# Designs tried in a protein design chat: VHH binders against q96p44r230to412. Part 11

Target 1, 183 residues: q96p44r230to412
Amino acid sequence: GFDILLGLDVNKKVKKRIQLSPKKIKGYEVTSKVDLSELTSNVFPEGLPPSYVFVSTQRFKVKKIWDLWRILTIDGRPQIAVTLNGVDKILLFTTTSVINGSQVVTFANPQVKTLFDEGWHQIRLLVTEQDVTLYIDDQQIENKPLHPVLGILINGQTQIGKYSGKEETVQFDVQKLRIYCDP

## First folded at step 4 (VHH)

Design s40 (framework vhh_lunsekimig_d3)
Fold by ESMFold2-Fast, scan of step 4:
Structure s40 (fold): chain B 183 residues (1-183), chain A 123 residues (1-123)
Amino acid sequence: as target 1 above (183 residues)
Amino acid sequence: EVQLVESGGGVVQPGGSLRLSCAASGFTFSDYALYWYRQAAGIERELIASIYSGGSTNYVDSVKGRFTISRDNSENTMYLQMNSLRAEDTGLYYCAAVEYDYVWGSYEYFDYWGQGTLVTVSS
C-alpha cells in the first residue's frame, strides 16, 4: 500500500502536531500556507491497482467544497478525488471512467453528516472493479456501483487538502491518509 | 525497522494441531487490532480470526471451536492455536495489524502484513 502523508513529505512541510487520543496518537495541523503537492509518479510509480482501500483520519471546520485527496492529469483535470462538500454535508468520490473519462459517485446518506461535526472521524472507501463502499468510523454506510474504470495517468500531481477546482490549501487536521492494495 | 514475522507453520495430519506465532518489531501491539488471514492455492485471501485492541475475538464459522487467537502485548506477539485441523485448512497464513478496529469480515485495511507461514494438512 501507499502512505500518502509520507509520499508528500507532510512530516517535513507541516510541523505543528495535534493529539487525537489518550494513546498519544498525533496528527498534523495543515494551514493554508502549505502546498501539499507531489508528482504522482513519486507517490504511485506504477499507478493504482484496480481494487484498493482508501483510509483517512481527519478533522475540519471548513464549510466549503474541498478535495481531501486528489490525483490530477498533467492539464489539471481530476482522475481520482475524495471530496468533502461542506455546503450539502455529503461526500463525493471521483474516479476514471470509459464513459466521458471520469465518473462521480455521491454519498448522501444521513450518516455522512457526522463527518461535518468538527470532530475527528475516519473515512474508508473500498474501491473494486464494480463498486465503491463507504465506511465512517468503522460503520458501513453505503455501497454505490461504478462504470468500468481506466488506469490513471501518473504524469500529473497528487495533492492533499485543496479547495475543489483550486490550488488553495484548506485549513484542516489530518492523522492518516493511506491506500491499501491487495498484494 | 518495522516488521511482522510469522512462525510455527508445518506439515500435520488431519486431526492434528499447530500453534502459529506473529512477532512484531519496530512498533507496539497494544494500540493495534490484529488479524490472521489464510490464502489457499487458487483462492483469494480469507479473514480467519481477529483480536481487537479491547480484547474481543471473532472467528469465521469454519474455524469456530477449533482455532483460538490470543495476544501478548508484553512480548509483542500474537498467536493462533489450531486444533482438529482439516485438509481445507491448508494454506499460507498471514498476520496483519491495524491501529483502528474495522468491521469484522470486511476488506483488508492493514498498516502491516507478515510474509506468511505455510500450513499443510496432509492425509
Scores: ipSAE 0.000, ipTM 0.130, lowest interface PAE 13.8, mean pLDDT 83

Design s41 (framework vhh_lunsekimig_d3)
Fold by ESMFold2-Fast, scan of step 4:
Structure s41 (fold): chain B 183 residues (1-183), chain A 123 residues (1-123)
Amino acid sequence: as target 1 above (183 residues)
Amino acid sequence: EVQLVESGGGVVQPGGSLRLSCAASGFTFSDYALYWYRQAAGIERELIASIYSGGSTNYVDSVKGRFTISRDNSENTMYLQMNSLRAEDTGLYYCARVEYTYTSGTYTYFDYWGQGTLVTVSS
C-alpha cells in the first residue's frame, strides 16, 4: 500500500499535532499556508492498482467543495478525487472513464451528512473494476457501479486538502490517508 | 474578468534565447496553477510546461532541460525562459489557466487563454 501522508511529507510540512479524544492518536492540523503537493510519480510510481481501498480519518468545518485527495493530469484536471461537498453535505468520488475521460460517483445517502458534523470520522472507499463502496466509521453506506476505467497518468500532481478547481489549501485536521492494494 | 496577456515573442536564431511573460489579472493569482501551451501552423495545440502554486513544475520531454517555467506571485506574472531554441520551437505560445467547478453531479471545465505571442526560430 501507500501512505499518502508520508508520501507528501506531511510530518515535515505540518508540525502541529492534535490528539483524538478519547484515544491518544496524533493527527495533523493543516492550515491554509501549507502546500500539500507532490509529483504523482514520487508517490505512485506504477500508478494505482485496478482495485484498492482508500482510507482517511479527518475532521473539518469547511462549508465549500474541496478535494480531500486528488490526482491531477499534467494540465490540472482531476483523474482521481475524493471530494467533500460542504454545500450539499455529500461525498464525491472521481475516477477515470472510457466515456468522457472521467466519471463522478455521488454518495448522497443521508448517513453521509455525519461527515459534516465537525467531528472526527473515517472514510473507507473500496474500489474495484466494477464498483465502489463507501463505508463511514466502519458502517457500509452505499455501493455504486463504475463505467470501465483507464489507467492514470503519473506525470502530474498528487495533492491533499485543496479547494476543488484551484490550489488554495483547506484548513482541516487529518490523522490517516492511505491506499491499500489488497482489498 | 479573467485576463491573461502574453509578451516577449520575437524572431531569434537557432541556439538563441527568449523570455516570455504572462501577465494575469481578475483572479487571485497564487491560488491557481498556470500553463504554457504552444501551437504551430497546422499542428494541434500542445502543453509544454506547467507550474503549480507551491512552485512544482512539469515539462514535456521535447523542452525539458531547455525551457524553465517560473512565477512571481507578487507581480501576478508567469514566465517561460527558452534556451537553445530550435526551428521546431516556432509557433504561437499561449499561457493558460484551467478551472473546474462541480455542479449537478458533474465537472464543468473552463480554460482561460491569452491571445498568444509569436516565436519564430529562423536562420
Scores: ipSAE 0.460, ipTM 0.755, lowest interface PAE 2.7, mean pLDDT 89

Design s42 (framework vhh_lunsekimig_d3)
Fold by ESMFold2-Fast, scan of step 4:
Structure s42 (fold): chain B 183 residues (1-183), chain A 123 residues (1-123)
Amino acid sequence: as target 1 above (183 residues)
Amino acid sequence: EVQLVESGGGVVQPGGSLRLSCAASGFTFSDYYLYWYRQAAGIERELIASIYSGGSTNYVDSVKGRFTISRDNSENTMYLQMNSLRAEDTGLYYCARVEYTYTSGTYTYFDYWGQGTLVTVSS
């Protein structure tokens, strides 16, 4: 796999560490002052495999719509995105599509609201060629079908913690953000 | 009202240089990606360079090392410094901004373009 926090040098760009629990596990306190962006070719030189698992551990207070993680085309259009909608308290997953170039699946199950309680939570997205399954804190929430996907273009940017449609960085805490290529 | 106004185009010899400017108004400049596109006669419009609010830049291979994109968020202006110009760089150069929103399970894109500035590279 891919450690996205390491790939974007979050450990060097974000100095403040935060404790998740009484355990000795620490995360990063991201502020609007940092730019968490990197060339996609440096993070994913061969693109993404057709199946993967996205795993993140975070907490936030944001009440707007923002991308926890996104991969953009060279002109700033999302190809892949994990979006937290603080307005409706839902999770969106964006990926490529043979139909209209992209597709967005909405996870609006009532259990998704737990992510917006300002506490630490883990998101896991099991992405296959046919569907995507959401897990929150090791609990399976929902499975959604996917239209056939296309490979990503790697000539743009990979970013974390940005407001959707903007280059403004969101204030949030993150401990883990990884792609596993094994199912 | 979103407005983008390009300037700096002209006629130069091969190997020459030009600096294009894009003056923006009607939006919070620092919140958006900005792009330079060009279009030659009979050829589709192509994206050549982009710049993010934090200054990160991307180029297509044909201009990398010759062109430099930059922005000044305090002046609401984006620039394209063009060096080592070639005949194939001739065309209309457009400043552009794209934004998007989520609606009904899809993205809706809003594209904003300037009127363009003509660059002619001839001997």
Scores: ipSAE 0.156, ipTM 0.559, lowest interface PAE 5.1, mean pLDDT 87

Design s43 (framework vhh_lunsekimig_d3)
Fold by ESMFold2-Fast, scan of step 4:
Structure s43 (fold): chain B 183 residues (1-183), chain A 123 residues (1-123)
Amino acid sequence: as target 1 above (183 residues)
Amino acid sequence: EVQLVESGGGVVQPGGSLRLSCAASGFTFSDYRLYWYRQAAGIERELIASIYSGGSTNYVDSVKGRFTISRDNSENTMYLQMNSLRAEDTGLYYCARVEYTYTSGTYTYFDYWGQGTLVTVSS
């Protein structure tokens, strides 16, 4: 698998740690002053496998639309993105598509609003060639079909914690951000 | 109003160097990634280099090792240092900013372009 926090050197760039009570587990307190960006080729040198599991643990107060994680083409278009819409309290998943180059899946189940309560929550996205399933705090929320996907281009950037469409970094806390492949 | 203004183009011999500048106004420069594109006569615009707000850069293979993109967020300016210029580098060079917004289940893309600056590499 891939540890995205390690791949982007978050441990070097973000010095302030935040305690997740009571387990003594520490996360990173991300501020707008840091740039959490890296060449995709340095994080995912052979791209992403056709099936994977995205897992993140985070806490945020942001009320705008922002990308928790994204992989951009060299010209700045999202190929993969996990987007938190703080306006409507929904989660979006973007991936590649043979139709129009990309596709966006919207998770608008009422249980998704839990992510926006300013508390710690875990997101898990089980991505296969046919569908994507959202889990929040180990509960299955929704399953959505996918059009056939393409392999990603790795000549662009991998980023975390950015407002959608911008380079401005979101203030948020993160403890885990990983991709699990079939090991 | 978003404005991007290129300068620094000119005529140079093969093997020569030029430095292009892109002066930006009308937006918070440090919040956006920026791009250099070029267009040869009769050919679609090609992305050649990009720079992110923190200074991370990407290049297409044809310019890697010869061109260097940089930015000065305090001056709202992006640069392209071009070394070891070749005849095939001839074209109009455009500064660009790309933005996207999610609306109604899809992404809408907004491209902002400068007027272009002409680079001619000839003997």
Scores: ipSAE 0.282, ipTM 0.653, lowest interface PAE 4.1, mean pLDDT 88

Design s44 (framework vhh_lunsekimig_d3)
Fold by ESMFold2-Fast, scan of step 4:
Structure s44 (fold): chain B 183 residues (1-183), chain A 123 residues (1-123)
Amino acid sequence: as target 1 above (183 residues)
Amino acid sequence: EVQLVESGGGVVQPGGSLRLSCAASGFTFSDYHLYWYRQAAGIERELIASIYSGGSTNYVDSVKGRFTISRDNSENTMYLQMNSLRAEDTGLYYCARVEYTYTSGTYTYFDYWGQGTLVTVSS
């Protein structure tokens, strides 16, 4: 797969580290002062496969709507995004679509609210050509169908931790952010 | 209130040069990606150059090596330096900013455009 933290040089851009466990598993303390952006072609030179698993481990206090991870077109439109809506306490997944170019899947199951308790949690999104399934802390939450998808364009940017629709960076902590290509 | 105002267009002979400016107001300029689009008569608007908030740039093949996009965050201005101009470069040049928000289960896109500045390349 792809280690998105490594692909965006988070280890070089974020100096502050945080320890998650007694075994010294370390994460990154992201502040608004860093820009976690990279050309998509440098991170995903062949794009994304039709099926993959997105896995992230994070904690945050922010109460606004922000993209944990996103891939933008060259003109700044989301092709893929994992969005945390701190206002409604829901998770959104954006991907490409043959209908209108993109589609948004909303995960509003009450269990999604645990992501907003300011504690560490793991998100896993199992994406296939037909559907996407959300897991939180290894518990299956919800499965949602997808309209047929298109391949992504790689001539834009891949970004982490940005407010939705803006280039301003969110303050949050992250330990893991990966794509696995063999779901 | 987001405003984008283009200037610098004019009439020039083939092989000439022009520098376009896009003056921005009503937002934190340094936080946004910005774009130059071009519209020739009877053709849809074409993205020709991009400059990202972090400084990276992209160009369409027809202008690579001839056009240079740049930005001055202290002046809230984006530029397009156009060299070796050709008759095919004639058109209205627009600066643009794209923004999106999420509300009630959907993304809403806000494309902000300037009024355009006319570039005519003719002998």
Scores: ipSAE 0.027, ipTM 0.423, lowest interface PAE 6.3, mean pLDDT 87

Design s45 (framework vhh_lunsekimig_d3)
Fold by ESMFold2-Fast, scan of step 4:
Structure s45 (fold): chain B 183 residues (1-183), chain A 123 residues (1-123)
Amino acid sequence: as target 1 above (183 residues)
Amino acid sequence: EVQLVESGGGVVQPGGSLRLSCAASGFTFSDYQLYWYRQAAGIERELIASIYSGGSTNYVDSVKGRFTISRDNSENTMYLQMNSLRAEDTGLYYCARVEYTYTSGTYTYFDYWGQGTLVTVSS
């Protein structure tokens, strides 16, 4: 697997730690002044596996649309993204597609709103070649089909905590951000 | 209102140098990745170089080692220093900013372009 926080040197770039309640585990307090970006080739030199599990643990107050994690093409277009839409209180998953180059899966189940309560929550996305399944706090929320995917281009950037469509960093707290290659 | 204005193009002999500038207004310059593209006669527009908000850069292989992209966030300006120019570098050079938004299950892209500045490399 891949520890994305380690891959982007979050431990070196973000020194402020914050307590997760009630578990007493420490996370990182990300501010708008830090740039959490890295060449995709340095984090995922062989791209992403066909199936993987994305796991993140975070807390945020922001009410705008932002990418918790994204992989961009060299000209700044999303190939992979986990997007938190604070306006509609929904979660979006973007991946590659044979049709139009990319596809966006929308998770608008009412249970998704819990992510926007300013508390700590865990997101798990089980991604296969056929579908993607969302889990929040160990509960299965929804399964969505995927159109056939393509491999990613690794000549662009991998980023954490950016407003959608721009490189401004979101203020948020994060404890875990990992890709597991075992389905 | 987003505006990008290129300058610095001209006529130069092979092996010469030019410095292009892109003056930006209407947005918070330091928050965006910016790009240089070129359009030569008979070919489609090609991405040449990009610079990220934090200063990291990317180049296409044909210009690596010859061109240097840079930015000055205090002046809201991006530059392209072009050295060892070749006849095939002739074209219109555009600076660009890409933005996207999500609407109804898809991304909509807003590409902002300057007017272009002409670079002619001839002997």
Scores: ipSAE 0.158, ipTM 0.561, lowest interface PAE 5.1, mean pLDDT 88

Design s46 (framework vhh_lunsekimig_d3)
Fold by ESMFold2-Fast, scan of step 4:
Structure s46 (fold): chain B 183 residues (1-183), chain A 123 residues (1-123)
Amino acid sequence: as target 1 above (183 residues)
Amino acid sequence: EVQLVESGGGVVQPGGSLRLSCAASGFTFSDYALYWYRQAAGIERELIASIYSGGSTYYVDSVKGRFTISRDNSENTMYLQMNSLRAEDTGLYYCARVEYTYTSGTYTYFDYWGQGTLVTVSS
């Protein structure tokens, strides 16, 4: 597995901490002044396996469209992205595709709106070669099919907490952001 | 309105140097990665170098060690310093910015390009 917060040195770049629960679990308070970017080859030197589980725990107030996590090509296009659309209150998952190079899966189930209530929530995406399944707070929400995927290119950047289409950092709180390789 | 304007192209002998500039306006310069592309006769445009908002850079193998990309956020300008120029470096050099947005179930990509500046390396 991969701890993306550790891989991007979030513990060194973000000095502000925020308490998540009475049991003293703490997350990071990300501000617009910090740049959470790293060469993909330094985080995922062998790329991503064809099946994995993405897990994140976050809290935000943002009403715009932003990428919680993304892997970009050298020319700035998303290969992988977990996108929070604060306008429509939906979640998008972007991955590679043999058709047109990429594919976007939209999770618009009414339960997805829970992510936008300004409270702490966990997202889990179970990605396989055939489909992707969304879980929110340990509840299965929706399953969507995937077109066949391609391996990612690792010569670009891995980034956290950026507005979609640009490198401006979003203000949000994050406690966990990991990839598990053996689902 | 997004505008990118290249300058600094010209004719040089092999082994010479040129510095290209890309002057940007109409957007918050510090919030975007910026790119240099090259188009030689009969070849598709090739990404030569990129610079991210935090200062990280990428170079295609053929120019690595010879070209240096940089940016000045206070001047809204990106540069490409080209050293040890070769005949195969001849082409039109384009400054670019890439943007994407989500609309109606898909991403739409907006590529912003300058007009290009011609670099000719000849003896």
Scores: ipSAE 0.615, ipTM 0.816, lowest interface PAE 1.9, mean pLDDT 90

Design s47 (framework vhh_lunsekimig_d3)
Fold by ESMFold2-Fast, scan of step 4:
Structure s47 (fold): chain B 183 residues (1-183), chain A 123 residues (1-123)
Amino acid sequence: as target 1 above (183 residues)
Amino acid sequence: EVQLVESGGGVVQPGGSLRLSCAASGFTFSDYRLYWYRQAAGIERELIASIYSGGSTYYVDSVKGRFTISRDNSENTMYLQMNSLRAEDTGLYYCARVEYTYTSGTYTYFDYWGQGTLVTVSS
């Protein structure tokens, strides 16, 4: 697997810590002044496997559309993205596709709204060659089919916490952001 | 309205230098990654350099060490300083910004391009 927070040097770039619980579990307090970007080749040197699990633990107040995590082509187009839409309170998953180059899966189940309550929540996306399944706080929410995917190009950037389509960093808190390759 | 306007192209001898400028308007300049592309005769348009909002840069190998990309967020301008120019650098140079938006359950992609500025490296 891959620890995206370590891969992007979040521990070096973000010094402010925020407590999840009285037990001393802490996350990072990300501000708009930090640029959380890294070469994809430094984080995912051989790209992503056909099947993986994305896991994140975060808290945010943002009411706009933003990418919690994204992998961009060298010319700035998303290949992979986990997008939080604070306007409609839905979650989007973007991945590559043999048709049109990319595909977007929308998770609009009412339970998705819990991510937008300004509390800490865990997102898990189980991605396979056939489908993607969303779990929130260890509860299975929804399963969506995927069109056949293509491998990603790794010559661009991997980023955390950016407004969709922009390089501006979102203010949010994050404790965990990882890819597991053996789902 | 998003607008990108290039300037600074011209004719120069091999080994010479040129400085290109891209003046941007109609958007919050500091929030966007910006790109220099070129279109050379017989070659598909290629990305040669980019600069991220925080100032980190990318260069294609053929220009690395010779070209320097920079930006001035207070002036809404991006620059490309081109040194040690070669005949292979001849082409139209374009300033670009890529945008994507989410609308009606899907993403739409927009490329904003300048008009281009011609660079000719010849004797």
Scores: ipSAE 0.330, ipTM 0.675, lowest interface PAE 3.5, mean pLDDT 88

Design s48 (framework vhh_lunsekimig_d3)
Fold by ESMFold2-Fast, scan of step 4:
Structure s48 (fold): chain B 183 residues (1-183), chain A 123 residues (1-123)
Amino acid sequence: as target 1 above (183 residues)
Amino acid sequence: EVQLVESGGGVVQPGGSLRLSCAASGFTFSDYYLYWYRQAAGIERELIASIYSGGSTYYVDSVKGRFTISRDNSENTMYLQMNSLRAEDTGLYYCARVEYTYTSGTYTYFDYWGQGTLVTVSS
């Protein structure tokens, strides 16, 4: 597994903390002034396995399209991305593909709209060689097939919380952002 | 309207130096990943260096240690300092930015290029 928040030094770059619960759970308050970027080779030195689980816990008010997490090629194109579309209230998963180099999976189930209620929610994406399954707050939402994938190139950047296609950082709160290699 | 304009190319002897500039307009410069490409006669355009909004840089092995990319967000300008120039560095040098957006179920890519500036390394 990989802790993406630790891999990008979020604890050092983001000083503002936010309380998720009355007990003890705390997260990071990300502002537009912080650049959450790192060489992919420093975060994922062996790349990503063919199957993994992406888990994130976040809240946001943003009504635009933004990448919660992304891995870019050296020329700035997404290889992998978890994208929150605040316009249509849908979730997108981008991964590599033997067909046209990349593929985009759209999760537009009505239950996905709960992510856009400005409250805390957990996203889990179970990624296998054949499909990807979305879970929100421990409930299975949708399963979507994948075309065969390619391994990622690690010579580019891994980033958190950027508007899609831009280097501008989104204002949002995050508590967890992690890859598990044993699905 | 996005515009990228390169300057600073010229003729130089092997071992010499040149500083290229890329002046940008029509977008918020500090929000974008920017890069330098070069194209020599008879070969495809290749990425040689990139710089991210936070300042982290990438170089291909052939220029690493000789070239330095930098940016000045207050001037909306990106630079490429080229030292220890070799005959194989001869070519057209382009600055570029990448943009993508998601619409109607798919990604749409927009690549913006300058006109290029010619660098000739010859004796």
Scores: ipSAE 0.148, ipTM 0.545, lowest interface PAE 4.8, mean pLDDT 87

Design s49 (framework vhh_lunsekimig_d3)
Fold by ESMFold2-Fast, scan of step 4:
Structure s49 (fold): chain B 183 residues (1-183), chain A 123 residues (1-123)
Amino acid sequence: as target 1 above (183 residues)
Amino acid sequence: EVQLVESGGGVVQPGGSLRLSCAASGFTFSDYALYWYRQAAGIERELIASIYSGGSTNYVDSVKGRFTISRDNSENTMYLQMNSLRAEDTGLYYCARVEYTYTGSTYTYFDYWGQGTLVTVSS
């Protein structure tokens, strides 16, 4: 697997830690002053496998549209993105596609609104060649089909916590952000 | 109104240098990555260099080590320093800004281009 927080040196770039629970589990307090970016080739030197599990644990108050995680082409276009839409309280998953280069999957189930309650929550996305399944706090929310995908280009950037379409960093807290290559 | 205006093109001999500028207005410059593209006669437009808001840069292999992209957020200007110029570098050079957002649940792309500045490398 891949620890994205480690891959982007979040521990060196973000000094403030914040507690999730009475058990003293700590995460990172991200502010707009840091740039959480890295060459994709340094984080995913062989790209991404056809199937993987994305897992993140975060807390945020932002009411705009932002990318929790994204992989961009060299010219700044999203190939992979996990997007939190604070306006409509929905989650979007972007991946590559043989049709038009990319595809966007929308998770608008009412249970998705839980992510926007300003509390800590875990997102899990089980991505296969045929579909993607969303879990929130270990509860299965929704399964959506995917058009056939393409391998990613690794000559661009991997980024965390940016407003969609911009380089401005979002203020939020994150404890885990990881890709698992096994089921 | 987003505007990008290139300048600095000209005629130079092989091995010469030029510095291109891209002056931007109508948006918060520091919030966006910016790009240099070029187009030679009869050839499609190609990306040659990019610079992200935090200062990280990318180059295509043909210009790596010869060209340097930079930005000055206080002046709302992006630069391309071109050294060791070759005949193959001749073309129109464009600066660009790419923006994407979600309208509902789909991507909407807004690509902004300058008018271009001509670079001619001839002996």
Scores: ipSAE 0.436, ipTM 0.741, lowest interface PAE 2.7, mean pLDDT 89

Design s5 (framework vhh_lunsekimig_d3)
Fold by ESMFold2-Fast, scan of step 4:
Structure s5 (fold): chain B 183 residues (1-183), chain A 123 residues (1-123)
Amino acid sequence: as target 1 above (183 residues)
Amino acid sequence: EVQLVESGGGVVQPGGSLRLSCAASGFTFSDYKLYWYRQAAGIERELIASIYSGGSTNYVDSVKGRFTISRDNSENTMYLQMNSLRAEDTGLYYCARVEYDYVWGSYEYFDYWGQGTLVTVSS
């Protein structure tokens, strides 16, 4: 698997730590002044496997649309993205597609609104060749079908915590951001 | 209103140099990744270089080592220094900003382009 926080050197770029629990579990306090970007080839040299599990633990107050994690083509278009829409309180998952190059899956189940309560929550996305399943705080929320996917191009950038369509960094807290290749 | 204005194009002999400028207005320049594209006669428009908000750069193989992209966030300007110019470099050079928004569960793409500046490399 891949530790995306480690791959982007978040421990070196973000010095502020934030407490999640009384047992001294700590995360990173990301501010708008840091740039969490890295060449995709340095993080995912062989690309992504056809099936994987994305896991993140975060909290945020942002009311705009932003990408928790994204992989962009060299010309800045999303190939993979986990997007938090603070306007409508929904989660979007973007992946590659044989049709039109990409596809967007919308998770609008009412339970998704819990992610926007300004508290700590865990997101898990189980991605297979046929579908993607969303879990929030270990509870299965929704399953959505996928059109056939393509491998990603690794000549662009992978980024954390950016406003959708922009290079501007979002203020948020993150403790875990990982890809597991054996679901 | 997003505006991108290119300048610096001209006629040079093979082996010559040109410096292109892209002056930007109507948005927070330092927050965006910016691109140089070119359009040659009879060829599809292609990306040649990009520069990220933090200053990291990418180049297409055909210009790597000859062209240098840079930006000045205090002046809201992006540059392309072109050295060792070849006849194949002839074309209209565009600076661009690419963005996307979510509309009803899908991406809607908005590409902002300048009017272009003509570079002619001939003997």
Scores: ipSAE 0.013, ipTM 0.445, lowest interface PAE 8.5, mean pLDDT 87

